# VHH binders against TBC1 domain family member whacked (wkd): the designs that were tried, part 19

Target 1, 363 residues: TBC1 domain family member whacked (wkd), of Drosophila melanogaster (Fruit fly) (q9vgl8)
Amino acid sequence: MATAPRSLDTISLCSTVSSCPDRNGFYGGFQRTDKPKEPLSKAQIIAREKKWLYMIDNWSIYMSKNYKKIRDRCRKGIPKSVRPKAWFYLSGAYLLKKKNPNVYNELLEKPGNPTTIEEIKKDKHRQFPFHEMFLDEQKVGQIELFNVLKAYSIYNPKVGFCQAQAPIAAFLLMHLPAEDAFWVFVSVCDVYLQDYFIPGLEVIQNDAGILEGLLKKTCPPVYRHLQKHKVEPLLYMTDWFLCAMTRTLPWETLLRVWDCFLAEGIRVIFKVALVIIGASLSRHKVRKTCTGLCETLAVLRSPEEHIVEEEFIINNMMRLNLRVEDFQIEHTRQKARRAKQKAQQEAESSGSGNGHRRNMPTL
Short names: E, the ipSAE of ESMFold2; O, the ipSAE of ESMFold2 at other seeds; V2, 0.75 times the mean of E and O plus 0.25 times the DockQ between their complexes.

## First folded at step 5 (VHH; framework vhh_7pa5_2)

Design r6 (from q2 with W57Y; at its last look DockQ between E and O 0.84; V2 from the best seeds 0.00; counts 0 for: pae O 4.3 > 2)
Fold by ESMFold2 at other seeds, look of step 5:
Structure r6 (fold): chain B 363 residues (1-363), chain A 121 residues (1-121)
Amino acid sequence: as target 1 above (363 residues)
Amino acid sequence: QVQLVESGGGMVQPGGSLRLSCAASGFTFSSYYMSWVRRAPGKGPEWVSTISGSGDYTSYADSVEGRFTISRDNAKNTLYLQMNSLKPEDTALYYCAKSDYEEWFGDFDYWGQGTQVTVSS
């Protein structure tokens, strides 16, 4: 049993805290599960484990010749015992670690940027406060979280540290040894969520536009509702995308979504977002009660429990037929829209000040 | 009351074709996604295909993609499934399905009685 890093007197009256952690290590919070689900039969679990271990032993062949099998098995869910190793391979972290022996340890020896280290120290205290690994400063989990985030900030100084990265790193440390977690973290931040954490937020702004376009295609009444009440996507989707759902979904749903995410990439996060938005607001009676921005955001930020259940999310995500081409079409539309807005802004600015020639007019 | 009535099933040889229909009533047909779901003997339901209210967005299970085409005629309140290159594995009772969600998938809340498709050598 672990001691809490803070007094229970500072926790709201609605909080529930147990003296015993659940099977995932949680003493409380919305991700704790008190009632274990009925497991698959022992024979079914063993069969799936054997298939996964064989696939991992032949990984390069499956990746090059039969990737659809990998994807399909991820969609069915990765057995708990195999999941850490499967994530290590799916992310490509095993290659990163192999090609970079000693690099993690070398990064830990280097001084960090003092401002960045201060930011990391503030954010690590807030990660999964009811989880046994992160209860206080003295826990190994807090130490490893600091180390992973510090090492990354030195590894990729263009990013340094973004506060949204802390829950991702903490989540990975629940499943993997620190060095392995570091390389999966590098892959997620630099490949799966490429450029999300660079200051300026251009990529997440583009992805917000893509999400809107896909919503318009798949659920026009909800799209029109959001437009009518000026509910900008960044108000609800930023945390979902930057933290890769780690602070959004119930635990078992989160694990299943990550099984798919590491196989299929950011498109999974888009599809999960569309399921949440569509299911939460598609019924007319719900939209009728959402008379403004605040009411609409409340629904999106606290979706009904059945909407975020494991099978609902996975089944509906897979029923969305959104291919790479659909995302590219929307990306092109958003790029053209931005270019047109930029040209109009420049024309409006120049049209008011034509009294003097400032630069060479060539040709 | 929502009513869904499937038809067009039958026996066909491997490699053959069939066209299923589903007559819908009791709701604004064009406002809802519609799905085909099938149930092989001794197995649970398997999602086959889904189409948006307008018909512009479609999706298919991996097992049928490239062989089946979902379509709808909103003027006739009718859903279709064109099945080509049929295999023995396609043998099942095929259902037309609808959710309570407007313009979205949801769960399969309403089902027809189904139409039998049998693919035999």
Scores: ipSAE 0.298, ipTM 0.729, lowest interface PAE 4.3, mean pLDDT 85
Fold by ESMFold2, look of step 5:
Structure r6 (fold): chain B 363 residues (1-363), chain A 121 residues (1-121)
Amino acid sequence: as target 1 above (363 residues)
Amino acid sequence: QVQLVESGGGMVQPGGSLRLSCAASGFTFSSYYMSWVRRAPGKGPEWVSTISGSGDYTSYADSVEGRFTISRDNAKNTLYLQMNSLKPEDTALYYCAKSDYEEWFGDFDYWGQGTQVTVSS
């Protein structure tokens, strides 16, 4: 499901392997960049670092009385030097770690489910294979990735291991020490992406419907195009949501999106998805070239470079002021739709009056 | 080609109201999202509000939510911004903006010349 061979082939086809890593540690792959980045001045960086460190030192006060300041500073981007600590606090992992001393180490000592262990071993070498931390199984990154995924599978046996979790864990290990990364990973999997990884993957299917409804509201021509060509959301959004964009966005954009995601939750993933879908297909001339399912899906899976650039994604995401009520409405609609589908499926399994194909008028 | 002309700015006391207009030409107005963007003295552009081509979807920056109302009249090719409960922080040059994207946000590819709004005692 997750980490399909085509995804790995796409990375391999697009990758040019360099003899030295880029500024983010990549030797190749689509997340590597040789493009210079114009940085903030040293004075600006220092000022922002000071503001973040002060906020972290007063975290409970800011969370309870000035959350808007936290959110706004996340939207501006977290300075690289403080980002790991900021993520640790934003996710609530610092509290999880304090409340659970030694639990990570205890989990590492336990035997894992043999089937789960083999699944993890198969997937660990696929995560960011051109990044310096994960080049081969002797690198500490792959060892720590195995440990984090194994520990989680024991910590939450209801989930065990889902392939989509591996890129999230690997991504966190690029920023945080193993135990800290584990607790952020627990928070992401169990709170931010609650129930996404339960076998059956029913929650992501519901969220695919929510995304479709939000698209209908915000960009009807693109919605109609997708309906016309039978482009089901799960064909393009599954990897985006289950992996929290870690396999989808250029590196700098991914970091900025995660700055927002850890502050504002899953709604950020929805908004980023809407930006990609809308910007990719909103121009009529683009839709004219997308004469069917395959052409349309190809555009969504390979969006134009400027659409996934850092400032484009962040600015457009912020202009989507979708409210809690908007998500509630769609959640209720999708719950009703799935209940109707379940009832229809049970009726078809039980129906024996006539051997006819049932032609339901529901979409 | 594309032309956007803002009007309706002026000086107003805190708590007052203004209604901005933007006359649009050179494109199919009803097919495009339209936005208001403002620039305060010494600051960069700040997005204020956006409205869909049909007018059914609107979005506001947190700083203006509940005080400003974006609207459009597609028969007159005109975009509006009703600004109520104005604060000194709303002082800025207000621009009407449009992207190349049909029925979606995108970048602000086209701008008017702006209309000045000044909120002071």
Scores: ipSAE 0.380, ipTM 0.774, lowest interface PAE 3.8, mean pLDDT 85
ESMFold2 (binder alone), look of step 5: mean pLDDT 82; pTM 0.835

## First folded at step 7 (VHH; framework vhh_7pa5_2)

Design s1 (from r2 with W104F F105W; at its last look DockQ between E and O 0.90; V2 from the best seeds 0.00; counts 0 for: pae O 4.7 > 2)
Fold by ESMFold2, look of step 7:
Structure s1 (fold): chain B 363 residues (1-363), chain A 121 residues (1-121)
Amino acid sequence: as target 1 above (363 residues)
Amino acid sequence: QVQLVESGGGMVQPGGSLRLSCAASGFTFSSYYMSWVRRAPGKGPEWVSTISDSGDWTSYADSVEGRFTISRDNAKNTLYLQMNSLKPEDTALYYCAKSDYEEFWGDFDYWGQGTQVTVSS
């Protein structure tokens, strides 16, 4: 018997039979939007596109002698049409690819570590499950995601694969051809998020301390509330930093944040985190309802929609004029704390008596 | 009712100095971060500087850092902006602003009427 056409009310949001994706390719999920994006005038868009293309054609000069203009144009937002190419240049991936012309394809031909391959296979179908590129295992996006993650695991065996890397790679594949996405991914994992993905996760723990110190400086009442209720930063910031906000922000905000992130580095992720923490808990009314750890953590994990809107995030992170020196001061402070903690742990574990030394084993 | 009244604007030569004041009333001034925002002719608002409730922390836009100094006197409910080494590009209407967010540097919900600063050769 013939079946009637399905309506949207009777069809899953993952179905492509009678539904269409939003302008960003999403069929559902929190990153889908049906809100119209009010564009700049056509003339403004064309003018910005021309400026970006000229800047890309003269990239070495701008990077060496006029970086401020690159940064300022990133902060205004990169036009959608040029954003993939701009990201490729901002990340330095264009140099990586140029210096390594056959490496990606060579890596794809290698078998890889079987345990790592199995972990990648488990994770790839979890990435952006409502996006048109990743709807099922036979979509090109999931195939390319597997390839990029496999190639990286062979390229940097010290890291191998960390599941937090999968959303970053998938995000890049939405914008760039696979080999270009691979080299941007290498730059992000090895330079921007250097050593984040090494087992033990020592670097993210240090960065959690830096975030706490910056919060104490910029928003002391919120810092005191978190200390009072023993809400440690790793409880809320780990996914934000390891995934570079790709699972945290609405799509348009995420794109703007990445425009800045690829230009200015991890400091952008810190500033975005500070905006979310500060705006979510800076109101006395909100803190009064957060009587313990669970209530406080719930607020941070589910920030109000207006706090994560594009202009709120971008404008407020720019109002945090935190310089490189501010981050270096906190980094030095955290390194000293870690060294002191390690020395104390070694002293506690060394047994009785000062100066005790482990004897050499005999034959 | 929140009231913010700016004063101290005027015409000044490039390289000169001005000191802006903002008298605040209708709220507990000492509990709020305060900001200066400016609007140049034909342009949108530009954040200039923010100061914490106690005055212990300040932040400046890149365009004014090193030239402008924000300060406050909580006993007098007054916000200040010392503007040195003024440039023609600093010409704007300057606003004192605050947020509904207590003790937060951003999101300007209340503004004064503004005071005009004109830097002309």
Scores: ipSAE 0.344, ipTM 0.757, lowest interface PAE 3.7, mean pLDDT 85
Fold by ESMFold2 at other seeds, look of step 7:
Structure s1 (fold): chain B 363 residues (1-363), chain A 121 residues (1-121)
Amino acid sequence: as target 1 above (363 residues)
Amino acid sequence: QVQLVESGGGMVQPGGSLRLSCAASGFTFSSYYMSWVRRAPGKGPEWVSTISDSGDWTSYADSVEGRFTISRDNAKNTLYLQMNSLKPEDTALYYCAKSDYEEFWGDFDYWGQGTQVTVSS
């Protein structure tokens, strides 16, 4: 298992760490940027902030009668000052918190599963190690991360703790107070990424098949290249989906994608994935250099910087206007495939003369 | 030298129809995704529709879905946009745009001069 850097001294010898954080709180790493960010005038920012605050004050009306306006404003990007509150409302966390007074604090008082607690402790210090909130164990961010992950593992014991959840929880804590972050985290894990984190990871395998089918439809030459070289989707998309892109995208792109994700759901993650796959492998010259599995996978795991930049991702995912029907067709196809696979496994198990119990497969 | 020449614009009443054409030259038309983009008076560009290199896949902005149909004829190097049930909001200069990527919808690296569509009354 890969280990996070153990000390700042080791990091300073191997990579560049700045003496002060960037505008997003990063001292180093791939999500740090020294590029300026002032796309709008002060008047434009204030106008957008006012529109968002008014919409939040009238949230149930907008959700029931004018959801399209919520979606369209998310697609334009949520102003930084409003984004935490907007995410709290978009996710439905405000309702979860209202309906569950004191539950977060009660969960923090419970001991939790000792094995799960040890897994969380090992994993919390690896999250955003170059970000000011998580630099070391003395930072409140690591303490709050432990608390949120522990509380969730008790709240939903069927899931417990999955390593992929840690970057999501850490990401939310960068934007929200701990209890608010907890309820957004619950919504993301239990609604947006429903059943993703159940042991066995069955749902992500199904979604890998859906992604493959959508790629075949939208980018057939890229699909054929991946098939030719046996590049299975799970080899490159698993981290993208399980961590909701939090470990994949440059910071500004990640924020914009989450603005859309919390409004429109998992389809956004699919669209972003399709943009990355298609743009990375669309040109024939690139495919010529990808003569096998390793070369092709390397391209997908390290996409060119311009492909993952904010405007490229957002503009191209919006041009990929996959309708709900497109996803339903693929979802139905994958359900049929899994039902057939299950029936085949039952038939093979029933017809087998072997009385031995098979070991659980390693993933 | 890439050239894109739009035609077929005009003035129509609300509810009317128009068919736009784009003649393409200077590149291998059948290798590129093609798009229609429009610019209303005083506004920035708005993506309208995209069609794959083979024509097997299409995508539409929500504002035109169900009313507009993009198509292409690779033998004639021509892109089309059939616009039905036109609304005053559709008034714009319509551009034919070539993707900057072969076989992917991408960003646009070449635009035509545009053809004006005006929906009034």
Scores: ipSAE 0.261, ipTM 0.707, lowest interface PAE 4.7, mean pLDDT 85
ESMFold2 (binder alone), look of step 7: mean pLDDT 81; pTM 0.830

Design s2 (from r2 with S35H; at its last look DockQ between E and O 0.64; V2 from the best seeds 0.00; counts 0 for: pae O 4.8 > 2)
Fold by ESMFold2, look of step 7:
Structure s2 (fold): chain B 363 residues (1-363), chain A 121 residues (1-121)
Amino acid sequence: as target 1 above (363 residues)
Amino acid sequence: QVQLVESGGGMVQPGGSLRLSCAASGFTFSSYYMHWVRRAPGKGPEWVSTISDSGDWTSYADSVEGRFTISRDNAKNTLYLQMNSLKPEDTALYYCAKSDYEEWFGDFDYWGQGTQVTVSS
């Protein structure tokens, strides 16, 4: 192949391990950074924390009468000390926990589906392996990760366990106590990413089509390049959406994106994806080097560092400024396209004669 | 070599209208997305609007959506901003801007001198 696969890049990055963690708890991996963080004064930090704590103490009023203030403060970035509590409230997990007293503990007492338990055990060791919380099997983080994933699989047996959920649960446990993390996890999986993890993964396929339609509208030269080289969205966007960017973005960018995501929903993930795709391939000199599928896909799977930096992602996501209506138009188009495709598949099965109708794969 | 010259600013009462123009030269205007950015007194730059190379796609900041309309005339190498229902908060120095990226993202690398818009009663 003309281009190196992303797995070789990942192996090279993961070979570097430091003797001490960075400010975010990472000993290595691509999310580790040694770059200094731009400091706010102690007074500025305290002022922002006070505003957030006051807003949380008056949450119902702000949600009902001044949601714009919540959204705007999320877009500015949530102070590190307040972020866990803010996420708990933004997600609606505080209501879920209140409505379901003792449910998490009851779920932990149940044995769970043996096949699902085995799958969770195999996958949990891969989550953030260079982060201090997940260094080895006996760390509290690994135990809590197992518990949250097991509890969820019992709580929502329609989904059970999907491997893409593990990094989300692990990410939340870095910020929240286990039961609180569980309820935020439930909200993310069942509301924000509604039906993403149902076996068959049909919703992500529809959202891939929506992303492609939005790209055609906002970045036509990039869209045409992807079409020319038959680079289908599922080849690069699946992990981004199913894992809510937790495996994709540098740590500081990931935190800022989640501040917006929990306030504004899945449309934030779409906007971040559009920034990554567009900026990675919008420069003519880059497209010239991408002479086929493999070269183009390599660029999208390993975006340049400056494109995924905090300021670049947040500022360009805001400039895109797509609205609910833009997404609904594309949703309607994709729904019609899938219905036509389904009808054609059923007609071909019936037109072959003497057969009963069968379930057909959804594309 | 890039030159951007804004015009059409002035004083307007709240609720009034104004149309800004930007004459572009030194680059292939029709190949680039173009932007309006403003700087209010004592504040940093604020993105206002973006228009695609063909004019078929536009995007607006929340603060101006529904009130401002960006447009372009590629034959005249001119960018426009129609500003309706003006508010005192719209008082700023308005710039047209171009990025090194041909499309909507990146930093604004080239700016004109700006044209002053003042909204007061």
Scores: ipSAE 0.233, ipTM 0.680, lowest interface PAE 4.7, mean pLDDT 85
Fold by ESMFold2 at other seeds, look of step 7:
Structure s2 (fold): chain B 363 residues (1-363), chain A 121 residues (1-121)
Amino acid sequence: as target 1 above (363 residues)
Amino acid sequence: QVQLVESGGGMVQPGGSLRLSCAASGFTFSSYYMHWVRRAPGKGPEWVSTISDSGDWTSYADSVEGRFTISRDNAKNTLYLQMNSLKPEDTALYYCAKSDYEEWFGDFDYWGQGTQVTVSS
C-alpha cells in the first residue's frame, strides 16, 4: 500500500523513507518534516488570505503606489492557499503569459536540439526524487518538467539548458500549472538570475566577489577566517545561487525565502547566504575547530539545523543593514577588478582584450 | 548569569528626546552584538536597532532610522539608545537584548526587564 522512490540505491543511501508523504508531499530526504506547522491560528490565516486576494485584485495600483505593502506582506509569509497566485503576479509572469498566449504550446511542438533534449532527459530523474510528483517517469511532474525545460531551451537558445535550472523548474511545478510555471521560470531565469546560466559563468563569479565584500562588511571575523584558510566563495555559494536555494533549504524556509525573493530580487539570496555563513562561523569556538579548508567548508555545506530554520533565516536576513547602494558599490568594485585582471591577462598574452560590461541583476 | 538592566525611560512630549541605557553583566560584553527591541501596547515585539561588538556597524528598523542612534561603551559594559524627534508611535516598553552568537547578531536569547517610554501630549 505504500509508494516508494524509484531507485533502490537511492533508498539505501537515505536516512529514512516514510510509508506516507508529509504535508508537502515528501516521502524522505532532508526536506521532509515530521513536525506539524503551527505558525498562525485559522482566523489569522483567513485575515491574511483576504488581504492578499484584495491586493491581487488591485495589483497594478499596489505595484505603482504601494509597493512597500506588497514587500512587507511577502516578508510576513504568503498564505499557502494564495502563494501560487501571488508568485505568478510577483514574478510578472501574468503579463508574460497575457502577452504570449500561444507561445508555450508552440514551443512544445518544436523538436529542440537533440543534444539538449538528451541532457534534460538524464537530469529530470534527479529532481526531488522523494517527492510524490517526481517518483518515476510516469508521474505528471516528470513529464511536465521535461516539457518546461525543453520549451525554455528553445525559447532562449543562448542558454539552452543548464542543469542548475532543473531544480528551479521542478520547484515551480510543485506550485503552479505547467504553462504558468513556465512563465515564472522564464522570469526567474531571464530577469531575477539574469545571465547566470550563460556558459562561462562570468556573472556568478562576479556575484561571488560581491558576496565576499558584503561578508567583510557585515562579519569581519568570519571573513578573515575564510581568507586565512583560502575558502573561496565559489566552493560553497555556487549551488546556493544558481539553484536559488531550492536544493539548500528546508522546505518551509525555502517557501518563505522565495516569498521575499520574488518581491525583492537577488539581494535576498545574498542575504540568506550571509546569514548561513555568519551564523555558522561567527562563534570563536566553532572557528577554532575549523583548522583548515576542509573543516570550514564542511560547516558551510552542512549548517546546523537551527540556522536554516524558517524564523532564524527570515529574522536575521531582515536585520542585515544592506541597502541597494551597498550592492551597487560592490558591483562597481568587482567590475573594476575584473577589468584590471582582464587587461593584465591580455598584456601577458599577445592580443586584444574583451570589452564587455557587467550588469547588476534585480538589485 | 547574563543580566541586562535597562534605564532612562519616561514620559516625553512629541518631538522630544530620551536616552536609554542598558547595563550588562555576566558575559564578555565587548564580544557581542547588542540590540534594542520594543513592545508597543497591543503589539508583539519589534526589533529597533543592532550594533556590532566594536560599535562600527549599526542597523535600524525603517520606522526609527534617522531619529534613533545606537551606541555602546565597552569599557563600561553599557549599551545606549539616543531617541530624538519622538512620536506617539514610539510609545513602548524598550528592551536591551543579546544573542548567543559571539560577534554576530543571531536571535534574541537574553532580554532585560525593559524601560517604559511614553510619548504623549
Scores: ipSAE 0.234, ipTM 0.686, lowest interface PAE 4.8, mean pLDDT 85
ESMFold2 (binder alone), look of step 7: mean pLDDT 82; pTM 0.834

